Miniprotein binders against b1l550. Designs and how they scored, part 89

Target 1, 279 residues: b1l550
Amino acid sequence: MRLPEELLERARDIHSEAPSHRIKLDRVGSFGLKVPVEFKGFLLLAEADVWVSLPEGRRGVDLSRQVEAIYELSNPPKDPFSLCREAAISLLEKLNYADSSGVSIRFDAPLQDGESLKYYGVEISSIASDEIINKIRVEILGMTACPCTAELIRAYKSSEIAATHTQRSLGILEVSTKAEHPDPDKLASIIERAMSSPLRTYTKRPDEGGLVIRSLSNARLAEDVVREMIHLFLEEFGHLPEDTHILAAVRSMESVHMHDIYAERSFSLDEIRKEISSH
Short names: E, the ipSAE of ESMFold2; O, the ipSAE of OpenDDE; V2, 0.75 times the mean of E and O plus 0.25 times the DockQ between their complexes.

## First folded at step 10 (miniprotein)

Design kt19 (at its last look DockQ between E and O 0.72; V2 from the best seeds 0.00; counts 0 for: pae O 5.3 > 1.5)
Fold by OpenDDE base, look of step 10:
Structure kt19 (fold): chain B 279 residues (1-279), chain A 83 residues (1-83)
Amino acid sequence: as target 1 above (279 residues)
Amino acid sequence: SMKKVRIEFTFDEENREEVLEFLKRLARELAEKYGLKVLVYVEDGRILIFVKGDPEAVDKFIEEVLKELEERGVKYTVRVEEL
């Protein structure tokens, strides 16, 4: 049912009214939208959040305009990086009362694994105000082998390859920069290389055995993984602006405990360079 | 009255990063000077400047940006679009 236009003319614009409490809001928008994106030759259905700031003198945001902004840009489907940036800018243009906007797009990114596909989680964001900040979060599962248990078993029974417990570990890299979004595949690769071994979608028995042996031979604490992630990140992305902010983290789903082990470091490129150079 | 303009710059120079930083600084300074909202964005080797505010102030902003680039001898192509 569509209301007659004549009725709409009589209706108050509730969103433009002064609120009862004059308080600015940082983010108001639509969360959990579904938008198509093109990513490395794949057409994917992504989840999207769109928001703007709301000034103290305005009761509500024109939510329909926010939704229109992202869908206008989503047809035809485009890369999520451009979509985020363009949508963030479009939001500020369409919603003149906003001083900031943001777009976040989440999906599982395909990653080639031999003849099969694996995946990593990615969240691509852009926040626009007087500047644009691009953010990317990559999450990928790997495998860690515990060096502590390995050492105990080695001490008890002399073995060339000591048995130890292994577990899935989630590695996380989050990068916020005024530059373009860093390549998520490179970020995923850094995380995988920082762990004891990558996970595989499909393995033949000989390959599986080799993967496990590699993991056991490269036993790492969660702390080791985070430090390695940071090291590899600096090697690959050292060209980013110095004010680029990074979160490196690992959540190890420990196989011998009911709980997870978590380790993280947040830093700017300038900060971490100074820290490393001091040693 | 509010004017919105998108300025797209394409630079054919080796020192693209330096030019970008210069434009960012310049845009910010001019925005403050003229009371404008400005966003500087980089896309595919292009520099995009979004400027919003008083029409006369926006025009002055554009003129000054172009003048400064010319004075520096920067080679560029520019597209200005009113939104």
Scores: ipSAE 0.019, ipTM 0.354, lowest interface PAE 5.3, mean pLDDT 88
Fold by ESMFold2, look of step 10:
Structure kt19 (fold): chain B 279 residues (1-279), chain A 83 residues (1-83)
Amino acid sequence: as target 1 above (279 residues)
Amino acid sequence: SMKKVRIEFTFDEENREEVLEFLKRLARELAEKYGLKVLVYVEDGRILIFVKGDPEAVDKFIEEVLKELEERGVKYTVRVEEL
């Protein structure tokens, strides 16, 4: 059923009224939108959130205009970083009462894994006001090998080949910056290189043993995985603005425990450089 | 009464980063002076300024930005679109 368009002229515009309680709101929007994106030649289904600020004198947001803004830009599908940034700017331009706007886009990114593919999690956002702040969060699984158990078994057997428990560990890098979003593949690579070994979609028998042996050669505490992530991040992305903020973390699903281990460090580039240079 | 414009700059020079930082500082200063909201951004190799506020203040903002670019010796092509 479509109502007569003449009613639009006669009806009150509820959203443009002043509210009974004049309280500004920081984020008012539509969350969980499904949007298509094109990433490295793949057409992916992403999930998006869009929002704007709402001043104390405006009762409601034009939600349909928000949704239209991102969907108009998503057809045909385009690069998710461009979509994210362009949609945030478009929202700010179109909704004249807003002082800020934001867009978040989440998708699983493909990554080459030998002759196959694997995926890692990506969430990006762009927040536009008097500046644009870009945020990216990357999550990828890797393998960790416990150095404590490896050392105990080595000492017990006096063997050159140490054995230990291995497990999946989730590595996390989150970056907030005024520069363009860092390349998610480079962030994923940093996380994987910090682990004892990457995880594979599949291995053939000759390669599986080698992968496990390599992981034992690179046994690392969760704490040291985080430290290595930070070190590698600084090598690759130390050129970003000094007020760039980073979160580096790992959650290790320890195979011999009923619970996970978690390690985390948040910092700005300026802060971490001062910390490292003091030692 | 509110005016919204998008100012699009195409520069002959290749040092867009230096010009971008200059325009960000200038736009912020003028926005505070005239009570405007501004955003400076880059799209397809062009530098853009979104500005909104009182119509007379927006017009003065545009005039001063162009004047400062000319005084700095920056060569540019400009388009102004009212939104």
Scores: ipSAE 0.256, ipTM 0.729, lowest interface PAE 4.4, mean pLDDT 89
ESMFold2 (binder alone), look of step 10: mean pLDDT 84; pTM 0.829

Design kt2 (at its last look DockQ between E and O 0.93; V2 from the best seeds 0.00; counts 0 for: pae E 1.8 > 1.5)
Fold by OpenDDE base, look of step 10:
Formats: structure tokens, sequence, C-alpha cells
Structure kt2 (fold): chain B 279 residues (1-279), chain A 83 residues (1-83)
């Protein structure tokens, strides 16, 4: 049912009215949109959030225009990096009253694992204000082996490879930069390499045994993983602007406890370089 | 009334980063001065400025940006598009 156009002429534009309370809002938009994206040869259905700022003198945002902006750019499907950036700019251009805009796109990124696929979670964002800030968050599961328990068991049974508890650990790298979005596959690789071992979707018995042995031989605390992530990140992405902000974190789903262990460090590239150089 | 303008600059590669940082600072200052919304970004190796607001203020913004670039002796090509 479509309302007669004649009724629209009589209706107040509620969104353009002055609000009862003249307060600026930072983000107003549509969250949980589904948009197609092309990523590394895959066509994926991603979840998207789009938003703009709302000035104190305007009651509401034109949500339909926001939705139109991203869907116009998503057909044909394109890479999520360009989509985020272009949509953020388009939002700022289309919505006259907005002084800032943002787009976030989330999906599971395919990652080759031998003859199979594994995945990592990715959120790609662009925020437009005075300039464009690009943000990427990568989350990938790995395996950690506890060095503390290993040391206890080694002391007790004098085995060359000490048994220890292992668990899945979620590694997180979030990067905010004025440069282009960092390569998410490289970020995922950094996280995996920082773990005791990667996870595998499919393993044959010899491969599984080797994976476990590797994990046991490379036992790491959650803290170790975070520090290793930072180290590897600096090696790979040290060329990014100095004001680039990074969050490195690990959530270890400890197999001997009811709770998780969490460790993180937030830093700028300038800050962390100064810290490391002081040692 | 609202005027929206996209300015595209093409610079020689050697000075692009320095000019970009300059334009970001200048654009911010002028935006504050004139009450404008401004976005400075790079696309396909070119510097773009999106500016919107009061038509007279937008025109002053453009004039001042170009004037400041001339003072620096920077060689550039410029395309101005009203949206």
Amino acid sequence: as target 1 above (279 residues)
Amino acid sequence: SMKKVRIEFTFDEENREEVLEFLKRLARELAEKYGLTVLVYVEDGRIRIFVKGDPEAVDKFIEEVLKELEKRGVKYTVRVEEL
C-alpha cells in the first residue's frame, strides 16, 4: 500500500523539525544492513552499519537516504574497502546537515587452509570528518598451550615434551589509520603466528599430531601472544603513519578454568616505537 | 541555502604528502572560520576537498585555499565541481 502523494503535502517533515532538546548526536543510522561485497574472489553477504552526525537543530536523520547511499555503491558488488570509503564520503555529500559519517562492514573472511577453508572475522570501517580514518578489526582463533602447567609436569615426570592443557584463543588486531586499510590476511597471519599453533579445519592424523606437538613445544601465555602480535605487527606494518592506532588483544578460553583470560595493549605507532627504543 | 563543492588537485608526486598535510590543516582552519563542513582525502593519487555550507562562505573558502597554494609556489591543476 502506497499512501497517496496528496497526503505527503499535508504531512509535516518530522525529521527536519527542531527537536524538543537541542542536542547534537554523534552517530545516527541504520545498523545490520545486508550488503554484497566481493572479497578475494568470493562474493559475500556482509553486515553493514551506516551513520551520520545529527546537528542540534534537526530532529532526525533521513535514514532512507543513508540506505540508498550504500546500496547504490554496492551494485555491482565491490571490495569492502572501497565500499566503506566511498559510502562514507557519499553519506557526507548527500546528507547536508551531517558534519561526519561512517560505514562499518562485517563478514567472515575466507582463508585457505590446505585443501579446505578456514575463516577469520573482519570488520572494515571508514569514518569521514575532517579527513578519512580507516579502521580494520581482525579476529581469528588459534591454539595456545600453557607454559606454566607444562613446566610443572616436566618437573614431575621429566618428559621431553611435557603435557599441558591447550585451549582455543581469540586473537584480535584493530588498526585505525589515515592510510589505506591494512591487508586483513596479513593481520590474520600475524595473529596465527603469535599463537602456539594455528587451528585447522581439516587434519589428517599425522598432521594433527604434528600440530599438537608444535603447540606443546611453543607454549605461550596470553600475554606472550599479545607481545608477539605487537612485535610481528611492527615488522610488517611499521611503514604506516606514526599516528596509526593499534589494539592488540587475546581472549584465551582457558580449558582448566570457567573463565577466560584476557590481555590487551592499545598504542600508537609513535608511542610503541619510543617504548621499544628505550630498552 | 547550501552549496556543495568538490575540489580536485593534481600535484607533482614529490610534494604530494607535504601539500596534503598543508591542505588538511588549512582546510580545517578555514572550515572553523567560516562554519563549513570540509573533508580532505586522497583518491587515485589526487587530493580532493569536499566542502559544504553557506554559498558565500564556500566561495571564500575556495578563494583562500587557492591563494595560499599560490603563495607557496606549488604547481597544481585544479578542478572545481559544484554538486
Scores: ipSAE 0.467, ipTM 0.815, lowest interface PAE 1.2, mean pLDDT 91
Fold by ESMFold2, look of step 10:
Structure kt2 (fold): chain B 279 residues (1-279), chain A 83 residues (1-83)
Amino acid sequence: as target 1 above (279 residues)
Amino acid sequence: SMKKVRIEFTFDEENREEVLEFLKRLARELAEKYGLTVLVYVEDGRIRIFVKGDPEAVDKFIEEVLKELEKRGVKYTVRVEEL
């Protein structure tokens, strides 16, 4: 049943009223929308959040208008970075009472893995107020090998063959910048290169053996994986604005323990440069 | 009520970044002065300023932005679109 549109003339516009408590809200929106995107030749189903600020004098947000804004831009599907940025701008333009808007888009990004594919996690956002601030978070699994146990085994019977426990580790890079979003594939590559070795969708037995042996040759503490991520990030993205903020982290699912270990460093580009140049 | 305007500028590529930073600072200052909401961004190599608020304040914002650009001696073309 569709109700008569004439009722709009008689019904209260609840959203435009003043609220009982005049408190501004930072983010009011629709979260968990499913939106098609085109990413590097793939058509993916992404999850999106859209929001605007709500001033203290307005009771509610025109939520259907928000949803219309992003879906109009997502049909036909386009790359998620353009969608994210354009939708954030459109929300600020369309919703008169808002002084800021934002869009987040989350998807599993396909990544070439030999003749197969693997995936890593991506979340991008664009926040529009007086300028646009872009954020990207990349998460990808890799393999780490413990150097401490490797050294003990090397010393045992004076063997040259190193062995140690290996495990999956989740590497994280998060970047907030006024520049365009960094390429997520490059961020994923930085994380993987910082690990002892990448994970593969599958390997033939000789390649699997080689991968494991290589990881033993690149044994690293979780702390040093984070340090290597930072080094590689600065090498490739040191050109970003000085107030760019980065978080680099590793959560390692240590195979010999019931618990994980975690290492993290957050910094701005100007902060880390001063720290490094002081040595 | 409310006026919404999109201002689009075309500048020389070499000077665009310097002008962008200038326009960001100017837009912030004028937005605070006149109680406006602004967004400065780049689209297809052109600088855009979105501004909304009181119609008289929006008109003053546009006039002052153009005046400051001319005082700076920057060569540009401009399009103004009311939304």
Scores: ipSAE 0.601, ipTM 0.882, lowest interface PAE 1.8, mean pLDDT 90
ESMFold2 (binder alone), look of step 10: mean pLDDT 85; pTM 0.841

Design kt20 (at its last look DockQ between E and O 0.72; V2 from the best seeds 0.00; counts 0 for: pae E 5.0 > 1.5)
Fold by OpenDDE base, look of step 10:
Parts: C-alpha cells; structure tokens; sequence
Structure kt20 (fold): chain B 279 residues (1-279), chain A 83 residues (1-83)
C-alpha cells in the first residue's frame, strides 16, 4: 500500500528539522545490509554498513538515500574494493549535509587449499571526507605450537623434536591507508607464514603428520607471531605511504588454558621504520 | 542553495602525481577560503574533484582551479558536471 502523494506533502520532514539537542553525530546509517560482490571469480553475498556524518542542525539522516546509493552501485556485482570506495564517494555526493561518509563490506574470502577451499575473514572499508581513507582488515586462523612447553619436554625427555601443546590462533592485520586497499590474499599469506603452520580444510594422514611436525619444528609465542607478521608486512608492503597505519595482532586460543593469549602492535609505517633503524 | 560539481581532469601520464598533489593542496586552500566541501581523488586514471557548497563559491572555485592550471602550463582536458 502506497500512501497518497498528497499526504506526503502535508507531512513534516522530520529528518530536516532541528534536533532538540544541537549535537553533531559522527556516524549515522544502515548496518547489516546484504550486497552482492564479485571477488576473484566468486559471486559472494557480503554484509555492508553505510553511514554519513550528521550536522548539529539536522535531526536525522535520509537512510533510504544511503541504501539506494550502495545498491545502485552493486548491480551488476563488482569487486568489493571499488564498490566500497565508489559508494563512500556517492554517499558524500548525494547527501548535501554530510561532511563525511563511510562504507564497510564484510565477507569470507575463499582461499584455495589444494583441491579444497579454506577461507579468511575480510572487512573492506572506505571513508570519504576531504580525502579518502581505505581500510582493510584480514583475519585468518593458523596453528601455533608453544616453545616454552617444548623446552620443558625437551629437557625432560631429551628429544630432538619435543612434543608441545598446539592451538588455533587467529591472526589479524588491519591496514588504513590513503593508497588503494592492500591485496587481502597477500595479507592472509603474511599471517599464515607468521604462524607455526597453516590450517588445512582437508588432510590425508601423511599430510596431517607433516603439518604437526612442521608446527613443532616452528614453535612460536603469540609475541613471535606478531613480530613476524610485522616483519613480513614491511617486506611486502613497505612501499605504502608513510602515514599508513597498521594493526598486527594474534589471538591464541590456548589448549591448556581456559583463556586466550592476545598480543598486538599498532603503528604507522613511519614510526616502525624509525624504531627498526634505531637498532 | 547548494551546488554540487564534479570536475574530471585528464592529464598526460608523466606529470600526474605532481599535478595530483598540487590539486589536493589547491583544493584544500580554496575550500577553506570559500567554505566549500571538496574531495580530490583518482578514478580510472583521471583526477576528479568533487566540490559542494554555495553556488557562487563553487563557480569561483572552478575558475581559480582552471586559472592556476593554466598559469602552470599544465596541459589537460576537463569535464565539468553539475550533480
């Protein structure tokens, strides 16, 4: 049922009214939209958030226009990087009162694992204001083996490869840059290489044994993983602008404790280069 | 009254980065001067400027940007689109 257009002309535009309290809001929008994206030959249904800033003199945001902006750009489906950037710009263009806009797109990215698929979590964002800031967050699971327990067992049994507890660990790389979004597959690869071993969707018996032995031979603390992630990131992405901001983190779901171990470092490329050069 | 304009520039490849940085600085200065919102970005290898605000201020902004580019001897093609 459509309301008669005549009734709409009589209705106050509530969104354009002055609010009771003149306060600017940073983000107002629709969260949990579903949008199709094309990613590396896959058509995926992604989750999207869209928002704009709201000035102090305006009661509300035109939410319908926000939703329209992203869906106009999502048909036909396109890569999530372009969609995110273009939608952020479109929001800023369409909403006269918006000083800033933002879009976030989340999905599980497929990653080839032999004849099977594994995946990593990805969130792609763009924020538009007087400049465009592109953000990408990659999360992928790996395996870590504890070097401390390994050392204790080595001391006890005098074995060349000591048994130790292993656990799943979530590695996280978040990059914010004025450049284009970094390649998420490369970020995922950095995280996996920083772990004791990658995870696999499907293992045959010989492969499973080899995976565990590799993990034991490459035992790493959560701290080691983060440092290795940073090192590998600098090697691959050192060409990004110096004001690029990075969060490197790991959450280790320790198998011997009820709690997780967490380690992180937040830094700019400029900051970390100065730190490394000072040693 | 609000006017919204997209300016699209096509430059020869050799000076694109320098011109981009120049336009970013100029756009920011002019935005502050005229109370405009401005975004400078690259799309499909072209430099785009989105500007919004008072119609007269937007027109002045466009004129000054083009004038500054001419004074620098930059060869460009430009498309101006009102949104």
Amino acid sequence: as target 1 above (279 residues)
Amino acid sequence: SWKKVRIEFTFDEENREEVLEFLKRLARELAEKYGLRVLVYVEDGRIRIFVKGDPEAVDKFIEEVLKELEERGVKYTVRVEEL
Scores: ipSAE 0.525, ipTM 0.831, lowest interface PAE 1.1, mean pLDDT 91
Fold by ESMFold2, look of step 10:
Structure kt20 (fold): chain B 279 residues (1-279), chain A 83 residues (1-83)
Amino acid sequence: as target 1 above (279 residues)
Amino acid sequence: SWKKVRIEFTFDEENREEVLEFLKRLARELAEKYGLRVLVYVEDGRIRIFVKGDPEAVDKFIEEVLKELEERGVKYTVRVEEL
């Protein structure tokens, strides 16, 4: 059923009125949209949020225009980074009252693992105002091996056995920058290389043994993993603008405990360079 | 009432990166001077400037950007679209 267009001339335009309380809002939008994206040959159904700022003098946002903006750009499906950036710019251009706009897109990124696939989590965003700020968060599971227990077992009865408890750990890199979004595969690689060993979708017994032996050769505390992630990030992305902000974190599901261990460091490139150069 | 304009520039490909950085710096400087909101970006291989604010301030922004480009002596074409 469609109502007559003539009603638009008689009805109040509620959204363009001043609100009862003149308070600016930072984010007003549509969250949880389903949007097709093309990522490295895969057609994925991503989840997207779109928003704009709302000044104190405007009662509401033209929400249909917001949704229209991202769906117009998603047909045909294209890479999520272009979609994210272009949609954020489009929102700012279309909505006269907005001083800023933002778009977030979330999906599971496929990653080749031998003859199979594994995956990691990706959330990207672009925030447009007087500049464009691009953010990316990557999460991937890996294996960690505890060096403390490994040392105790080595010392136990002068044992030659290199053994310790191992567990899955979730590595996190989050980057906010004025430059283009870093390649999520490179961020995922940094996280995996910082772990004691990567996880595999499947292995044969000789490969399983080798993977465990490798993890024992790279025994690392959660703190070590975070430090290694930062070191590897600086090698790969130290060229980014100095005000680029990074969060590196690990949540380790310690196999011998009922609880998880968490380690985190946030920094700007300028900050970390000063810290390292002081040594 | 606010005026919104998109300025689109086409430059030779070998000049584009240098010109982009020049336009970003110039746009930021002029936006601060005239109290405007501005965003410089690349779309379809062309440099675009989105500018929003007081209508007379927007017009002055456009005039001064074009003047600075002319003084630089770089060959370009331009399209100005009111949004």
Scores: ipSAE 0.208, ipTM 0.685, lowest interface PAE 5.0, mean pLDDT 89
ESMFold2 (binder alone), look of step 10: mean pLDDT 83; pTM 0.817

Design kt21 (at its last look DockQ between E and O 0.94; V2 from the best seeds 0.00; counts 0 for: pae E 1.9 > 1.5)
Fold by ESMFold2, look of step 10:
Structure kt21 (fold): chain B 279 residues (1-279), chain A 83 residues (1-83)
Amino acid sequence: as target 1 above (279 residues)
Amino acid sequence: SWKKVRIEFTFDEENREEVLEFLKRLARELAEKYGLVVLVYTEDGRIRIFVKGDPEAVDKFIEEVLKELEKRGVKYTVRVEEL
């Protein structure tokens, strides 16, 4: 049933009123939208959030215009980075009262794994105000092998290859920059290379044995993994603007403990370079 | 009421990064002065400025941006699109 258009003459325009409490809101929008994206040849169903700022003098936001902005741009499906950036700009242009806008897009990124596939988590954002700030968060599981137990067992058996406990560890890189979003595959690769070994979708017994042996030869503390992520990140992305901000973190699901171990470091590029050059 | 304008600059100089930083600072200063909302970004090697607000203030913003670019002796072409 469609209601009569004539009601617009009698009904209050609630959204255009002033609110009873004149407080600016930073993010007002639609969260959890499903949008199609094309990523590395895959058509994926991504989850998107869209928002704008709402000034202290306006009671409500035009939600239909917000939703229209991203869906209009998502047909035909395009790469998520272009969609994210273009939608953020479109929101600021379409909603006169807003002084900032933002879009976040989340999806599982496929990753080649021998003759199979695995995946990692990606969340990208573009925030438009007086300039565009791009954010990307990548999360991928890897394997870590504890060097402390490995050394104890080596001393006990006097072996070149020390046995130890291994576990899955979640590696995290989050980057905020004025430049284009870093390639998520490269961020995922940095995290995996910082681990004792990548995880595989499947292995045959001889390959599994080789994987474990290599992980033991590359035993690392969670702290080591974070430091290695930072080193590899600087090697690959040290060219980004100096005020680029990074969070590097590991949550290790320690196989011999009831609890996880967590390590993290956040920094800007100019900050970390000063720290390193001081040694 | 409101006026919305997209200004697109094509520069023929190597100093695109320096000009972009200059335009960002200038746009922020003028936006604060005139109560405008601005967005400075790049697209296909071109610099774009989106500005919205009071029509008179938007017109002054455009005039002052172009004047400051001329003072720097920067060679450019410009497209102004009202939205």
Scores: ipSAE 0.582, ipTM 0.872, lowest interface PAE 1.9, mean pLDDT 90
Fold by OpenDDE base, look of step 10:
Structure kt21 (fold): chain B 279 residues (1-279), chain A 83 residues (1-83)
Amino acid sequence: as target 1 above (279 residues)
Amino acid sequence: SWKKVRIEFTFDEENREEVLEFLKRLARELAEKYGLVVLVYTEDGRIRIFVKGDPEAVDKFIEEVLKELEKRGVKYTVRVEEL
């Protein structure tokens, strides 16, 4: 049922009214939209958040206009990087009262694993203010083996390859840059290489045994994984602007504890270069 | 009253990064001065400036940006589009 247009003329525009409290809001928008994206030959249904700033003198944001902005750009489906950037710009252009805008797109990215597929989580964002800041967050599961328990067991049984507890660990790389979004596959690869071993969707028995042996032979603390992630990141992405900000983190779902172990480091490229050069 | 303008600059490749940083700084300063919203970004190798606000202020912004580029002796082509 569509309301008669005549009734709409009588209704005040609630969104354009002055609020009871004149306070600027940083982010107002629609969260959990579904948008199609094309990613490396796959058509995916992604989750999207769109927002703009709201000045102190305006009661509400035109939410319908925000939704229109991203869907206009989503058909035909395009890569999520361009979609984020273009939508952020479009939001800023379309909503007169906004001095900033942002878009975030989340999906599971397919990753080839032999004859099968595995995946990693990705969140791609763009924020427009006086300039565009691009953000990407990659999360991928790997396996870690505990070096401490391995050392204890080695001391006890004098084994060349000591048994130890293993667990799934979530590695996280978040990059914020004025440059283009970093390649998420490369970020995922960095995380996997920093772990004791990658996870596999499918393994045959010989491959599974080899994977476990590799993990045991490459036992790493959560702290080790984070440091390795940073090291590998610098090798691959050291060309990014110096003001690029990185979060490297690991959440280890420890198999011998009821709780997780977490380690992280936030840094700018300038900061971490100075730190490493000082040693 | 709101005026929205997109300015597209094409520069020679050799000075693009320096010019971009200059324009970002200048745009920010002018935005503060005139109470404008300004976005500076690159697309397809071209520098774009989006500016919105009071019509007179937007016009002054554009004039001043072009004037400062002329002072630097930078060769460019410009397209101005009102949105």
Scores: ipSAE 0.686, ipTM 0.893, lowest interface PAE 0.7, mean pLDDT 92
ESMFold2 (binder alone), look of step 10: mean pLDDT 83; pTM 0.818

Design kt22 (at its last look DockQ between E and O 0.79; V2 from the best seeds 0.00; counts 0 for: pae E 3.8 > 1.5)
Fold by ESMFold2, look of step 10:
Structure kt22 (fold): chain B 279 residues (1-279), chain A 83 residues (1-83)
Amino acid sequence: as target 1 above (279 residues)
Amino acid sequence: SWKKVRIEFTFDEENREEVLEFLKRLARELAEKYGLQVLVYVEDGRIRIFVKGDPEAVDKFIEEVLKELEKRGVKYTVRVEEL
């Protein structure tokens, strides 16, 4: 049923009224939208959140205009970084009362894995106000091999047994910067290189053996993985603005425990450089 | 009670990076001076400035930006769109 449009002339515009309590809100929006994106030749279904700030004197947000803004830009599908930035700017321009806007887009990114594909998690955002702040979070699984158990087994049967427990570990890099979003494939590569070994979609017997040997040869604690991620990040992205913020973390699903192990470090580029230079 | 404007500049390719840095500095200075919200960004190879605030302050912002570009001898074309 569609109501007569002339009723709009008589009805109160509830959203434009002042609220009973004049309190500014930081984020008011539509969350969980489905949008198509094009990423490296793949058409992917992404999930998006859109929001704006709401001043103390305005009761509500124009929800339909928010949703319209991102969907207009999503046809034809385009790369998610352009969509994210453009939608955030469009929201700020279209909603007269907003002092800031934001867009988040989440998708699984394909990554070449021999003759096949594997996927890793990506979430990006752009927040527009008097500046644009870009955030990207990348999550990818790798393999870790415990160096403590490896050493105990070596000591038990000197040179006769090479073994330790191995497990999947989820590596996380999150970057917030005024620069353009870092390339998610490069972030994923940093995480994988910090692990004992990458995970593969499938392996044939010689490749499987090589994977296990690599993991044993690069045994690492979760703490070691986080430190290595930071080292590799600084080598590749140390040129970003000094106030860029990073979170590096590992959640290790330790195969010999009933629970996960977690390690993380948050830092700005200027902060971590001071720490490293102090020896 | 406020005015929103998008200013779009086209510069030759040799000047674009230097001019972007200059416009970001200038826009920040003028935004603070006149109490404006300003965002400088690049879209389709063009420099854009979004500015919002008091109508007279917005007009002064636009005039001063163009004046400073002319003073520095920067060649450009410009389009101003009220939003």
Scores: ipSAE 0.306, ipTM 0.743, lowest interface PAE 3.8, mean pLDDT 89
Fold by OpenDDE base, look of step 10:
Structure kt22 (fold): chain B 279 residues (1-279), chain A 83 residues (1-83)
Amino acid sequence: as target 1 above (279 residues)
Amino acid sequence: SWKKVRIEFTFDEENREEVLEFLKRLARELAEKYGLQVLVYVEDGRIRIFVKGDPEAVDKFIEEVLKELEKRGVKYTVRVEEL
């Protein structure tokens, strides 16, 4: 039932009222929206968050306008990069009281694996204020083999390829830049190449054996993986602005422990270049 | 009272990057001067400026931006849209 329009004229606009406490809020919005996106030939249902800032003199945000802004832009479905950027700008334009806006879109990105599909997690974001900051977070699982255990076993029993424990490890690259969003497939590839081996959705016996041998022959600490991720990132994305911020991280789900091993480095491109050049 | 304006510039490709950086700097300076919200961005190969604030200040902003572009001798087409 739609309330009679006449009743709306009598109702005070609660959102426009002064709050009891005059405090600015950084982010107010709708989280967990579902929006269609087109990504590399796939139509995907993505999860989206939309928000704006709220000044100290306004009680609430017009949430309906926020939701309208992203859905107007999501039909027909478009690439998530454009959707994020355009929606963030639209929010800033539509909501007069907002000095900043943001959009985040999350989905599992398909990745071809022979005749099958694997995937990686991706979160694409754009924040608009006096400038646009684009953010992308990629998470993909790989395999790591422990070099420490391998060395212990080698010392105990001489073998060309020492046995060691293996585990799934989650690699993370998060990039914040004033440039366009980096290609998430390239980021995922960097993470996979930094691991001992990639994971496969489907393996035949010979392929499985080869995958394990590769992992054992390329044993890496979580620390090694992070450093390799950074190295590979610089090779592929060194052309990004110097103020681009990167988080490289790995969470190794250790198979011999009940806990995970975690390693990370946060840096700007300027910072890391100076660090590497000093050695 | 708030006025919102989108300015869209089309420049010749050869000077687009230099002009963009100039406009970003100029827009920031003018935003501070007039107390405006300003966003400079590129969309579909065109430079866009979103400006929001006091109507008189917004008008002054637009006038100054165009004046500074003329001083530089930059050839451009401009579309101004009130939102």
Scores: ipSAE 0.503, ipTM 0.825, lowest interface PAE 1.2, mean pLDDT 91
ESMFold2 (binder alone), look of step 10: mean pLDDT 83; pTM 0.814

